VHH binders against q89az9. Designs and how they scored, part 9

Target 1, 320 residues: q89az9
Amino acid sequence: MNLNGEQKSAVLLALVGIDKAIEILKELSIQEIENIAKCMSYMDVISSITADLVLSEFCNEVRINKDQNISFINNNFIISLLKKVLGEHHAVLLLDKFKNQKNISDNIKKLNLINPEKIVSLIKGEHPQIIATILIYLNRNHAANILSYFEDNLSLDIIRRIANFSSLKKLGQEEFVKIIDNLINKYQNSMLNQQGIVTAVELLKLIKRDQETKILTKMFSSDKVLAKRIKTKMLEFSDIINLDDVYIRRLIKVFPLYELSEIMKVEKEEFKKKFYKNMSLENTNLIKNYCSKKIFISNDLIQKKRNNLLNSVKKILYNS

## First folded at step 1 (VHH)

Design d10 (framework vhh_7zox_3)
Fold by ESMFold2-Fast, scan of step 1:
Structure d10 (fold): chain B 320 residues (1-320), chain A 123 residues (1-123)
Amino acid sequence: as target 1 above (320 residues)
Amino acid sequence: DVQLVESGGGLVQPGGSLRLSCVASGFTFSSYAMGWVRQAPGKGLEWVSDISSGGSTGYADSVKGRFAISRDNAKNTLYLQMNRLKPEDTAVYYCARDSEMATIFDEYGMDVAGQGTQVTVSS
């Protein structure tokens, strides 16, 4: 059982029923009532076992429900309790505050899971005060990674705003919830659009090549942008050896020689020959010298290097 | 005392252009970042654009490629060139100094330095 004192108090109050809970809460400060109500608002269910353990620990003989699960999601219990203790107006304000804090918490969990680079693309158009507020609520390491993508003047402005931050007031909380909901929605829509393309690519790979070619050719005639996006997504590492020599020469010009040498160490002879015929004798000799050394490279690192090369190819083909 | 006076608003058809001006006084204009925020009828405040003391600019996604912010430090004046206007751009536009921009997200949300200038985009 990993309940803290406030969570144990919340469980106990639910078990004793409204009348006894009101008596107990009236002996507490408004701040203490708020803290307990907040815990109740965030708790979903308790089991009869957990309830029994709390009752045993507290040494209190109270009536308990016969149900295996007791739900703290029952808004009616919390509303009735708060209205009796604080009055209707204050109860409504407190519940609104908890609802906003819960929504912020849920969205922050989602933002913490999103790649920093993607978050930057979503928020770079927002006012620095909004960016600062988002970073305050995120995990510190995640926030630091996001901040690193901004130029020095903007980073300075954001840090200044973070340093001067005290709290969000009710109106500010409501606006912030709307802003982060909109950002999450933009991310989900972007992800669904990308997933749609992934699904299309997977289906095209499962049909016969002749049919795939006909579909893509017709798509280039009616929707060039969609056709390019699908074709780019279809490109795999194994396709690199089939590229025209012009693209291989461009790739060699922009891709780091050392990183290419690491890839070459594990690739088939046919792949190596394709690159060697398109590079200088000096560079070919440097790569061959590296390949002759008995240096171990992990499979994970090799896959990362391969993905880097493939991304460089996609950039060359997409841009050209 | 800080004073900001906006002008240049008016009625324009979709696809039209307007240029907003903001004349600043009561502080060293060249030392501060400046910006534009707007409020559409029945909606909250929305950041539009800002410009640093060094001239670096930022834009809301909704206006990128259509609006251009600039400043004239010799005249203590901030500008917003609005091109390819849409009905969705209909709002009261406010000029704000960087420190005042931060406070628009406070409890009262509406408190800005200037009186604002009305932009209406309709046919």
Scores: ipSAE 0.000, ipTM 0.150, lowest interface PAE 19.9, mean pLDDT 73

Design d11 (framework vhh_7pa5_2)
Fold by ESMFold2-Fast, scan of step 1:
Structure d11 (fold): chain B 320 residues (1-320), chain A 125 residues (1-125)
Amino acid sequence: as target 1 above (320 residues)
Amino acid sequence: QVQLVESGGGMVQPGGSLRLSCAASGFTFSNYDMSWVRRAPGKGPEWVSTISGSGGSTSYADSVKGRFTISRDNAKNTLYLQMNSLKPEDTALYYCAKSDFYSLDYWEGDSFDYWGQGTQVTVSS
């Protein structure tokens, strides 16, 4: 990995410790300190190889464990360093500037983790230029998946805007930050609304079983969508055997066969039969072959795999 | 940065009780299922208990069911494990663990993405 001079300086300052770093930074211009601090704010960990290269260039000798990564970005370290070098007021202003830039980067990372279909729901009402700009900053594969949800005319408009994009001017950058923040907040508020379902589930689990059953039954007749959401969240592992074969078949298509085989090793025959009935003979034989092997699986690992299966079931039931 | 700090471990005699605490920071505590996992000397990690983000749903390993109680205080960002009727087999380093998830949908989490440093529990005469 090739580091520029500013990145090498940031690594070196982190490695020499705060007292020496302060002495070095006091000799630099405010512009140089800003560039180094910006690099440091975006770097969380350096590899031992990268640290070795930087130290070698300055000391002609490096001895660090190559199996270890060196974590050198600590918010407290940067804050303390800048306050001592620049003074309280200037350090606060510089850190606030960096928080804004890091928040943009962090929010883009969050958008890359959001399901493409949900992003489409959030942005389909936005101007094509805004959509184009968002897609430019996302992972290419993720952006392509999002683009595939739009109709041909809009997709054409978006692609043309991407092709003609050079950069955002300062005002456009400020507006883009607000748009991305609003999208993240809108998504998070939507997820917080899921807390209402969780609260309902928890209250239903605390009331008498008879009342729970009556409420859910009445809800199925009046609001099937809500009843489905609540019942899905209430699902326990023991309920999986009672699911319709359609859901078992969908589960088998999306759940890793190896993880399923690990679960099957400890489950009762009734559970195994439910799954074998709904899978190919080839997959059934692979699972049976795994179950015949004397491979020990820890209780913690098996419970983790059981939870993975249950979560996959909940996802299928909610989305069906 | 996610931080989980366990405390409350120590030495107790068989049949005794201990209460473990885990102070969480760096994430929205109430949005995540939290778990206790233990590791005995020379053994792999063993899942002990999980509690939902709101605290309404709990689950326990068969080895501790009826003896241990998991709880949380979302206002204090703290997870607890009340351990009663302790046995020598409960001797282990106990870890606080945050559930994993791959989107901002906390219900899609299916594994642990962060563990604390652990707190030692020793049950001996």
Scores: ipSAE 0.000, ipTM 0.083, lowest interface PAE 22.0, mean pLDDT 72

Design d12 (framework vhh_surovatamig_d1)
Fold by ESMFold2-Fast, scan of step 1:
Structure d12 (fold): chain B 320 residues (1-320), chain A 124 residues (1-124)
Amino acid sequence: as target 1 above (320 residues)
Amino acid sequence: EVQLVESGGGLVQPGGSLRLSCAASGFTFSSYAMSWVRQAPGKGLEWVATIKQDGSEKDYVDSVKGRFTISRDNAKKSLYLQMNSLRAEDTAVYYCARVEDYLWSGDTLYFDYRGQGTLVTVSS
């Protein structure tokens, strides 16, 4: 409800009507007109109380309107006003500038809702200047979390670009909007494709095992990438023991030893042997010492830890 | 929503005493056996003590027998651990845990909920 001088000017111009507003705007610089037009583009409704306060404050000779909830500030009014003051060509350029500003804001709100790890997967291939620009517009905590996923050399380059950032020029704004729109579309397409994979997995789990095996085997020969994605999504904790030793060794290098120790305490000897075969004597002895103690783990916590291990396996298989 | 909130931890000298409390909410407290579990820095979770639903049976890890006392107040929905004659090796984060009713016996107890923990440091 608080209006600054720019917003009060926009309200006053809306209240005096388009013809009178044009007379006033012609006396202003292009920069001043841009500032007022930008303000007007963010105002969609004016209340009679707000109008009365503005009129009272300026003590001008403008006529008082008695209408409730006046909607003078809209695209049609702004377009007409700008075309008459600046000419059609310049008015179109200014409106495109405001449109790009709004699109950036809306898309940044969407990016702030997406998990940092997923954003990293979407932007890791982008030029460092684009990455830097995205981080500038994101919430600081969100940006910091995203930055933490990058290698030191890239992080240095990004921070340097952020430190030297002043503003986006019109061409930069247009290109940036396109890049952000493409990233959002890639994210949405990824989510839709993942839902299809989930549905396929659910259906495969409901049919007879023999039929499931035949379908997956034929899929490996016709579409190896799809078959790998479906098989990875179908992976259950009980499948881990059947993985190649190469994957177990990779898993041991990235999965926290302490967390693995908690899982090992409740697992069968066969599962433990699979892991011990693929780790150092030092680490094996640390886990065995943990398992020898009277330590208790909740069913919920056991399932959560198992899911953490399974997700690490899926990540290794997906990224290999 | 099941919640377990521990309190009473702090810094204490060897030979000192502390009383830990756990406030339970979101479930019928009197229907569950309750335990205290601890985790020393860089070590695994260690079971400390368990108390049955009505307080009729209590069990302790050998290293704390005679020094620690587990108790409960079902009316106040609270679990307690009285720790006496504290030693440096008792330094740990202490967790309040809800025991699954069907798994009270044997070498392994299953806990379905655990609190965020309270730090006990035994040091001069």
Scores: ipSAE 0.000, ipTM 0.161, lowest interface PAE 19.0, mean pLDDT 73

Design d13 (framework vhh_8h5u_2)
Fold by ESMFold2-Fast, scan of step 1:
Structure d13 (fold): chain B 320 residues (1-320), chain A 123 residues (1-123)
Amino acid sequence: as target 1 above (320 residues)
Amino acid sequence: EVQVVESGGGLVQPGGSLRLSCAASGFTFSTYDYAMGWYRQAPGNQHERVAIITSGGSTNYPDSVKGRFTISRDNAKNTGYLQMNSLKSEDTAVYYCATGEYTFLDSWSEDYWGQGTQVTVSS
């Protein structure tokens, strides 16, 4: 539906046919041809509606049958077109470059959706040049968040490499694609393992409590690590008030005071007392002052803050 | 001063296995310094990359050897290895170890090459 200029150009060239497309492409720079061909490699089928919208923007200059779905953009069409315009040698080099760039682009989109902490765990052992290259291709904010997890010396080395980066050659692109694919596969395998724990927790919550207790007790004797992971994952916000004071004190050291203040504004007095007993008088007074203010906090924001606190608790308990 | 020396080549029957070693001297494999790769050249062919391993342990292989060859390194011993399984007559070549600063932009950042070790797969 919403096509950018390169995509509209690709659609139009596909619709005019190879002979006319060649004449148009001859008027363009090699770089412009690269950009259009890259878009064409992403588009295998064009609906009649999309084709009509593109054609309408160009004032009926091209006459196409508007009642047909059009499939002109495939590997064979692109290859034939580029070979005729650029010659065999240059066309092959360009097509290989596009295949690698497409794979990099698709995988980078996936990496941008992965939590920075998880990416750090996957790449922290890699050569700084590989880390630098990954960060160059990620969204700037995402890359900055990932970089913040590294020690000063490594961060300096990475930034220096980024500053000296020019471009990936074909061979380097092939290596990079394989490394990124491996990282995505490691992440997916990790997610499948984590989903297994979530499924186990959900099933345990649905069975009778007596059976749940028996299973967890037996598991603790045979596999303490697994039992601890499951028990930690089963923790709910209502359980926080029952934690030993030691864990509350550890939580207060790592959880932002301003976020805690927001949570405290809506929590019961028993919950507040549990925390106040374990923090400095200065911090207790700051929270009490915030709670006395007539500040409205949305239910959605409170739930986000509550989830943040619960996640911090789970992290402390898992690592203890 | 800096040298790499291959060993472990020889004659083996089709379907057999060999383990090649690459001993480095005059420097150390540090976390951020050097990658190591294995290359081969048969008569009539140019050098081709068989395997590469980064300082962080990431590996890469061409389709021709994937699943049959395994590259590894022991940084404490300053030695790299290539485990070759299910060898074919087409694997007959001189195998070279190369090391250098990994740029990732170009696998030809290797500054130091060994003299090669002959691998012959025949009966």
Scores: ipSAE 0.000, ipTM 0.178, lowest interface PAE 19.6, mean pLDDT 73

Design d14 (framework vhh_h_nbbcii10_fgla)
Fold by ESMFold2-Fast, scan of step 1:
Structure d14 (fold): chain B 320 residues (1-320), chain A 128 residues (1-128)
Amino acid sequence: as target 1 above (320 residues)
Amino acid sequence: QVQLVESGGGLVQPGGSLRLSCAASGFTFSSSYDYALGWFRQAPGQGLEAVAAIASSGGSTYYADSVKGRFTISRDNSKNTLYLQMNSLRAEDTAVYYCAAKDEFYLGSMDESDYDYWGQGTLVTVSS
């Protein structure tokens, strides 16, 4: 008998029952199960000879891969059986489908745990169709938070693509898995690079200054990008006053005015002057009004605010 | 709709270098960013051969084994231009080079039948 893999699957399901086959079929779509059922309904009555041939293939695989002392069938046996019963082409497609669904699920779980701001940095350079597809698979609240970081024109494009379900059907599951895997790897590498840079900075701060200078000078010559990243990470609060006015203006646009006013209350006049010359008269007056109030701020709270400002500076320099 | 125009071909000695450019136009409702772009070549008496391709983002590239390490593909989406930098040229690189685009942002297969738009070609001759 010239039975294809789908017909052989239909015969086995008829003989062993759907419940016993459910673990194999667990990752199949309802549509694929319906296709098998449709095949069954359109097939002629299954002869005892055909049933015996299919069972013979099954028994032969059991004999070849038998384990005397266990009741469970090993994955290797199941894979071999699927290849023999369904044919290599159908078996590979089914196994690839299982792997792809598991990989998407695992990667989505990882993405749901990553801070929205970090995800934005990771995916902002991706095609809008990829961004749209990622947001569809994420938790709604998480996706909404991520979407809020994009500018209006891009957000509109993304929403249109989400609304147009036909575009999603054109993107292959296999290609999507590869894209997501690459994004996760890129994020992990970025995280490891940042942790490595933090470690390098800590070590450089602990060695003698002459050795530190020699290392950084050589690094600037051989790897300018790495040298810039390390120097940026080594930045201390006392260095802020020496930054170019361009960076101070950018900092003022993104750092909360109220938090800045709290810092200004305890800083030197030179520091205040640096910021005032780079901000509007209105904002300067708001800060001066706050500084005139007799509000006591704890030393610990001031240090936390100062660290917030320094971290904002580092983000600006890192992205430049 | 989409039109591709190659330039930069010519005669070059073995071991020499040449840079091909491909200008894309006709994107009324989409940008070049929505297209994967590639280079194919056809040597005298031979079939069409995939040389290099680049995804819309520039993040994914393909190179034929015969050109790996010698050719570099790049794109400038702001100028709607595709480039092929050819170094260490050999006599067997002599061919008409075609710029091609497909209406997909990812590479997928390098089958010529998957590419929707084609240029007219530019001749590259490598001989002494």
Scores: ipSAE 0.000, ipTM 0.197, lowest interface PAE 17.1, mean pLDDT 74

Design d15 (framework vhh_7ubx_2)
Fold by ESMFold2-Fast, scan of step 1:
Structure d15 (fold): chain B 320 residues (1-320), chain A 123 residues (1-123)
Amino acid sequence: as target 1 above (320 residues)
Amino acid sequence: QVQLVESGGGLVQPGGSLRLSCAASGFTFSDYAMTWVRQAPGKGPEWIATIYSGGSTMRDDSTKGRFTISRDNAKNTLYLQMTSLKPEDTALYYCARDQLDFGMWDSSGEDYRGPGTQVTVSS
């Protein structure tokens, strides 16, 4: 991977050792020192290969000991270096700032990978100032997509706050780190809960039907929310034929007739009869007419439409 | 009680040099970053340089080549060595104790700065 000048400088300083690094850094401005130290704090273990490449660019004939992997974050090296160059008090403040900035940066990278809809669900209850601050740190396209989920009045308030934003002071950075950490933890716990539900569904499908029924019935009485989530995940396309006629009639009212016609073209006669029984004669004839035409639909497209129908069923049954 | 007293200013010809001193008392000098600020007639305050407790410096680019900030912790004294002075350097020069807050380094700190020392560079 390509390293910029400051990253290469950080590697070289680590390679020359603390005493020589201190001498070099004392000749630089505080801004230059902060930039190099920031690179060091964000760099993880550096391999001997990377060290060799940096050394080759710097000096053809000089050899430096590189038989160790270089770690910047938890190494006494950076702490000792900053204390001797900047003094103990300022070094502690700078290291705390770097820890906070790294935590913000790492968590922002994670938030940029989360779907906008999911982020909205995590932050919509937060104060507009917190929402505005989060959006400032996210990628512009991602932030714009998130903003689009909010009402006009809230969006106006958020934009006003963004327009008036200057910077976060130390106390503001500390508080923001806590808020972002909590959001990431909430999201990760949600992801773990989803995986657990999938595992539970898989196990329930493998046990005897009478045992499955007993477990689900007891669960409905003790944890209705969990029972609904599991039931929603367990529903399969093959279950649609066994639904009460009331639900079939509701489904027909909300599901597009043309898409239903496409599904009906490949389904068994029993499935078709279940729907025809709950439809008007006019709609039944329209579907039968479509099914009589020799139109080829790909297996991928049929599966997509079957999934659309199943999702509509899940919405009707569970309002999830 | 925090006290800062600047000295070393005066009238100097263009191209000349001056060494400003700031004597500090009433606090542990070695624990604080120290700053030099100047204010020319009719203009707002202009930051010149900051020196941290460990000796590292941050300087304004326009004066970096001509001005050097330094400190002597044993004497509780801050210095500003000025060379190649120009008429535009005419100003009241202040030293200030910066608050121990990491971020933008300006002269606000604990709202303490000295009375200043006048530097006049004749045309």
Scores: ipSAE 0.000, ipTM 0.130, lowest interface PAE 16.8, mean pLDDT 74

Design d16 (framework vhh_7zox_3)
Fold by ESMFold2-Fast, scan of step 1:
Structure d16 (fold): chain B 320 residues (1-320), chain A 123 residues (1-123)
Amino acid sequence: as target 1 above (320 residues)
Amino acid sequence: DVQLVESGGGLVQPGGSLRLSCVASGFTFDDYAMGWVRQAPGKGLEWVSDISSGGSTGYADSVKGRFAISRDNAKNTLYLQMNRLKPEDTAVYYCAKDVSPYDFMEGWYEDYAGQGTQVTVSS
């Protein structure tokens, strides 16, 4: 871990607390404050070891207030600090300057943090050349995971384009940055929608059962799509037995028979009958044969298998 | 938006054959697994057959060996060839679209089912 002088200054200012940091920053030029604020905006957390190392290495004249808590460095902290030092108008101008400074490397780093399945959903409509270019600039493991979601013909086209790739020209780089920015914006909007649904589900689970049922029933009549999304996130293992037979049959086609056999070994007869009536006699007999064997499966493994089945159900009923 | 238009149903004698068609529009047909589901009078929906974007097929035990599913990606059309029909095959047949373009996880939204095509097998 090697911090430069500006990074060490940022850590020290965070450690001395906001009141002392303001006193120090008032004595600095606007350019110096900008450089320190920029470094602070890239710091997510200061570990106690890093804090101790920086304090130990820096001048004995610097002291922490009696409060030994290290603040998480985020935009709210930076905004508060800058407003107190520069005033609201100058703070807004400086923050806008930080937001407008972008490069390909920063945008690609953001994509490396996004789940491969979500990236596939965002880029599936893009030209294969754009997909190939995105994969070239991503971490190799991440790119490989994304590629695995595509059909063989598309994967072949993408790999051919990657193999024949040369560097992007200036105009191509500018267009590529715009495409990546649009993808990140789509992902952020998707995250906000997911957060809203998760919050709604948590609230619905905390209210009385009859009130929950009334709300969901009215929602199905006014906004069927939203109701389906919420119901999917609320779906529990015990709900599987109440699914229409068409969904059970689709589930059986895609869910590994051996994993299903392991689950069936511990499930009640009602659950087993629901599945058996929707599968072949051959597969039913294979599962029954497995269930008759005296094989012990741990509770932890069974819960993992149940979660796998439930996730498959959620994916079949609605995209998760 | 998404449209699925089924055709090819009718009245047929036991042992007869019918070929159902489903013309799809409003989405990239080639990228999605497609299937057939049916509803007999007074009963729930029953999965009949499906086909992945890559051409892998599945069949319900009740129709295995008698029905054949296929697709023509150039025409955005799904087919179900029904042979050796039985009175038990009498139902409204619906074309169904998968919920995912890139994995073979199969799901069906009622909103994407077409109007259906009636198949009647009578002695």
Scores: ipSAE 0.000, ipTM 0.089, lowest interface PAE 22.5, mean pLDDT 71

Design d17 (framework vhh_7pa5_2)
Fold by ESMFold2-Fast, scan of step 1:
Structure d17 (fold): chain B 320 residues (1-320), chain A 125 residues (1-125)
Amino acid sequence: as target 1 above (320 residues)
Amino acid sequence: QVQLVESGGGMVQPGGSLRLSCAASGFTFSDYYMSWVRRAPGKGPEWVSTISGSGGSTSYADSVKGRFTISRDNAKNTLYLQMNSLKPEDTALYYCARHDLSEYFMTGSDWYDYWGQGTQVTVSS
């Protein structure tokens, strides 16, 4: 990729060494120094090829003497450079500003990858201004999905705040960074706790069925909560047909009939009969009528619907 | 029913110290940025200091920096202002104020939705 003028300047300053870079930066305005420092803070490791190209381009223009040690861009170089040029107080303020801006950007990228329902559970207790600020920084489609989970009064309040948003003051930015970091940490800690369960499930699936049954039975006697969590995570779509009719009847009461009919269109006869015997004649006939129609349903949509049904089963089993 | 009640004011000689307290009720205290704002006779309101809900961030007016310390006890729903090396120009009515987070984050202005009744600080020989 081609570097812009500020990025080329940053590379050149790193290559000439700290002492010479300080001399050059002292001739620039504070705003020019800030722009170059921002580029340095956002740049990753510079390849020797890219550095050579920038240096060659500069040498062609000015014909400089290259008899200098190469300084690589890293945190120690940037910190030392800014402290010597701007003084410790100004350098600390500038570095904190860049760190906060990058931290917000990085964490927002992570939030865009998290399921909207999970984000809602994490932020529903936050002040409406914090929720509004998060939604402003997220992808529009993602933000709209999150907003749809809130009550009308709260959604109205949030939209008003978004409409009136201009920027965050420094203290507001510092507090926002802490809030976003806490949200990411809560999500990651939840995922780490689930990784332990996932690892246990994977190990149990690899051992002999007899040992699996003995371990789970013993666990159920000593730690019922853990046993339920593991057993629920071990449940696959193929296991639904083996559930007691009581659970099928509970599932039918909470799972949308139309969504169930879409699943039934592609499932085996044995699976269909398991549900039909636990349903009213009226609902059975509605599903059969839907299944008789020639309707195209994508494989991706079917897998999503199957996962929705499985998740509903897991909720019923966990709460019983 | 939001209430903010200040106390701890009084008369003190130059170079002396006072500690102001503000008892908060009717809201979740730890969720709000809180400020001390003062009004000297014949002058407009002057912002003195701000503290974040967690207590992790504080800021001060240049006129009081190094002399005043803002703090909070979220377990007691109480805001404090420790005032050291007091000067005659610190004479004012001191108010405890709750930030409207929307105005704080959006406009960059120190904006408050609730104020206390104020406590008088008089610095004289």
Scores: ipSAE 0.000, ipTM 0.133, lowest interface PAE 19.1, mean pLDDT 75

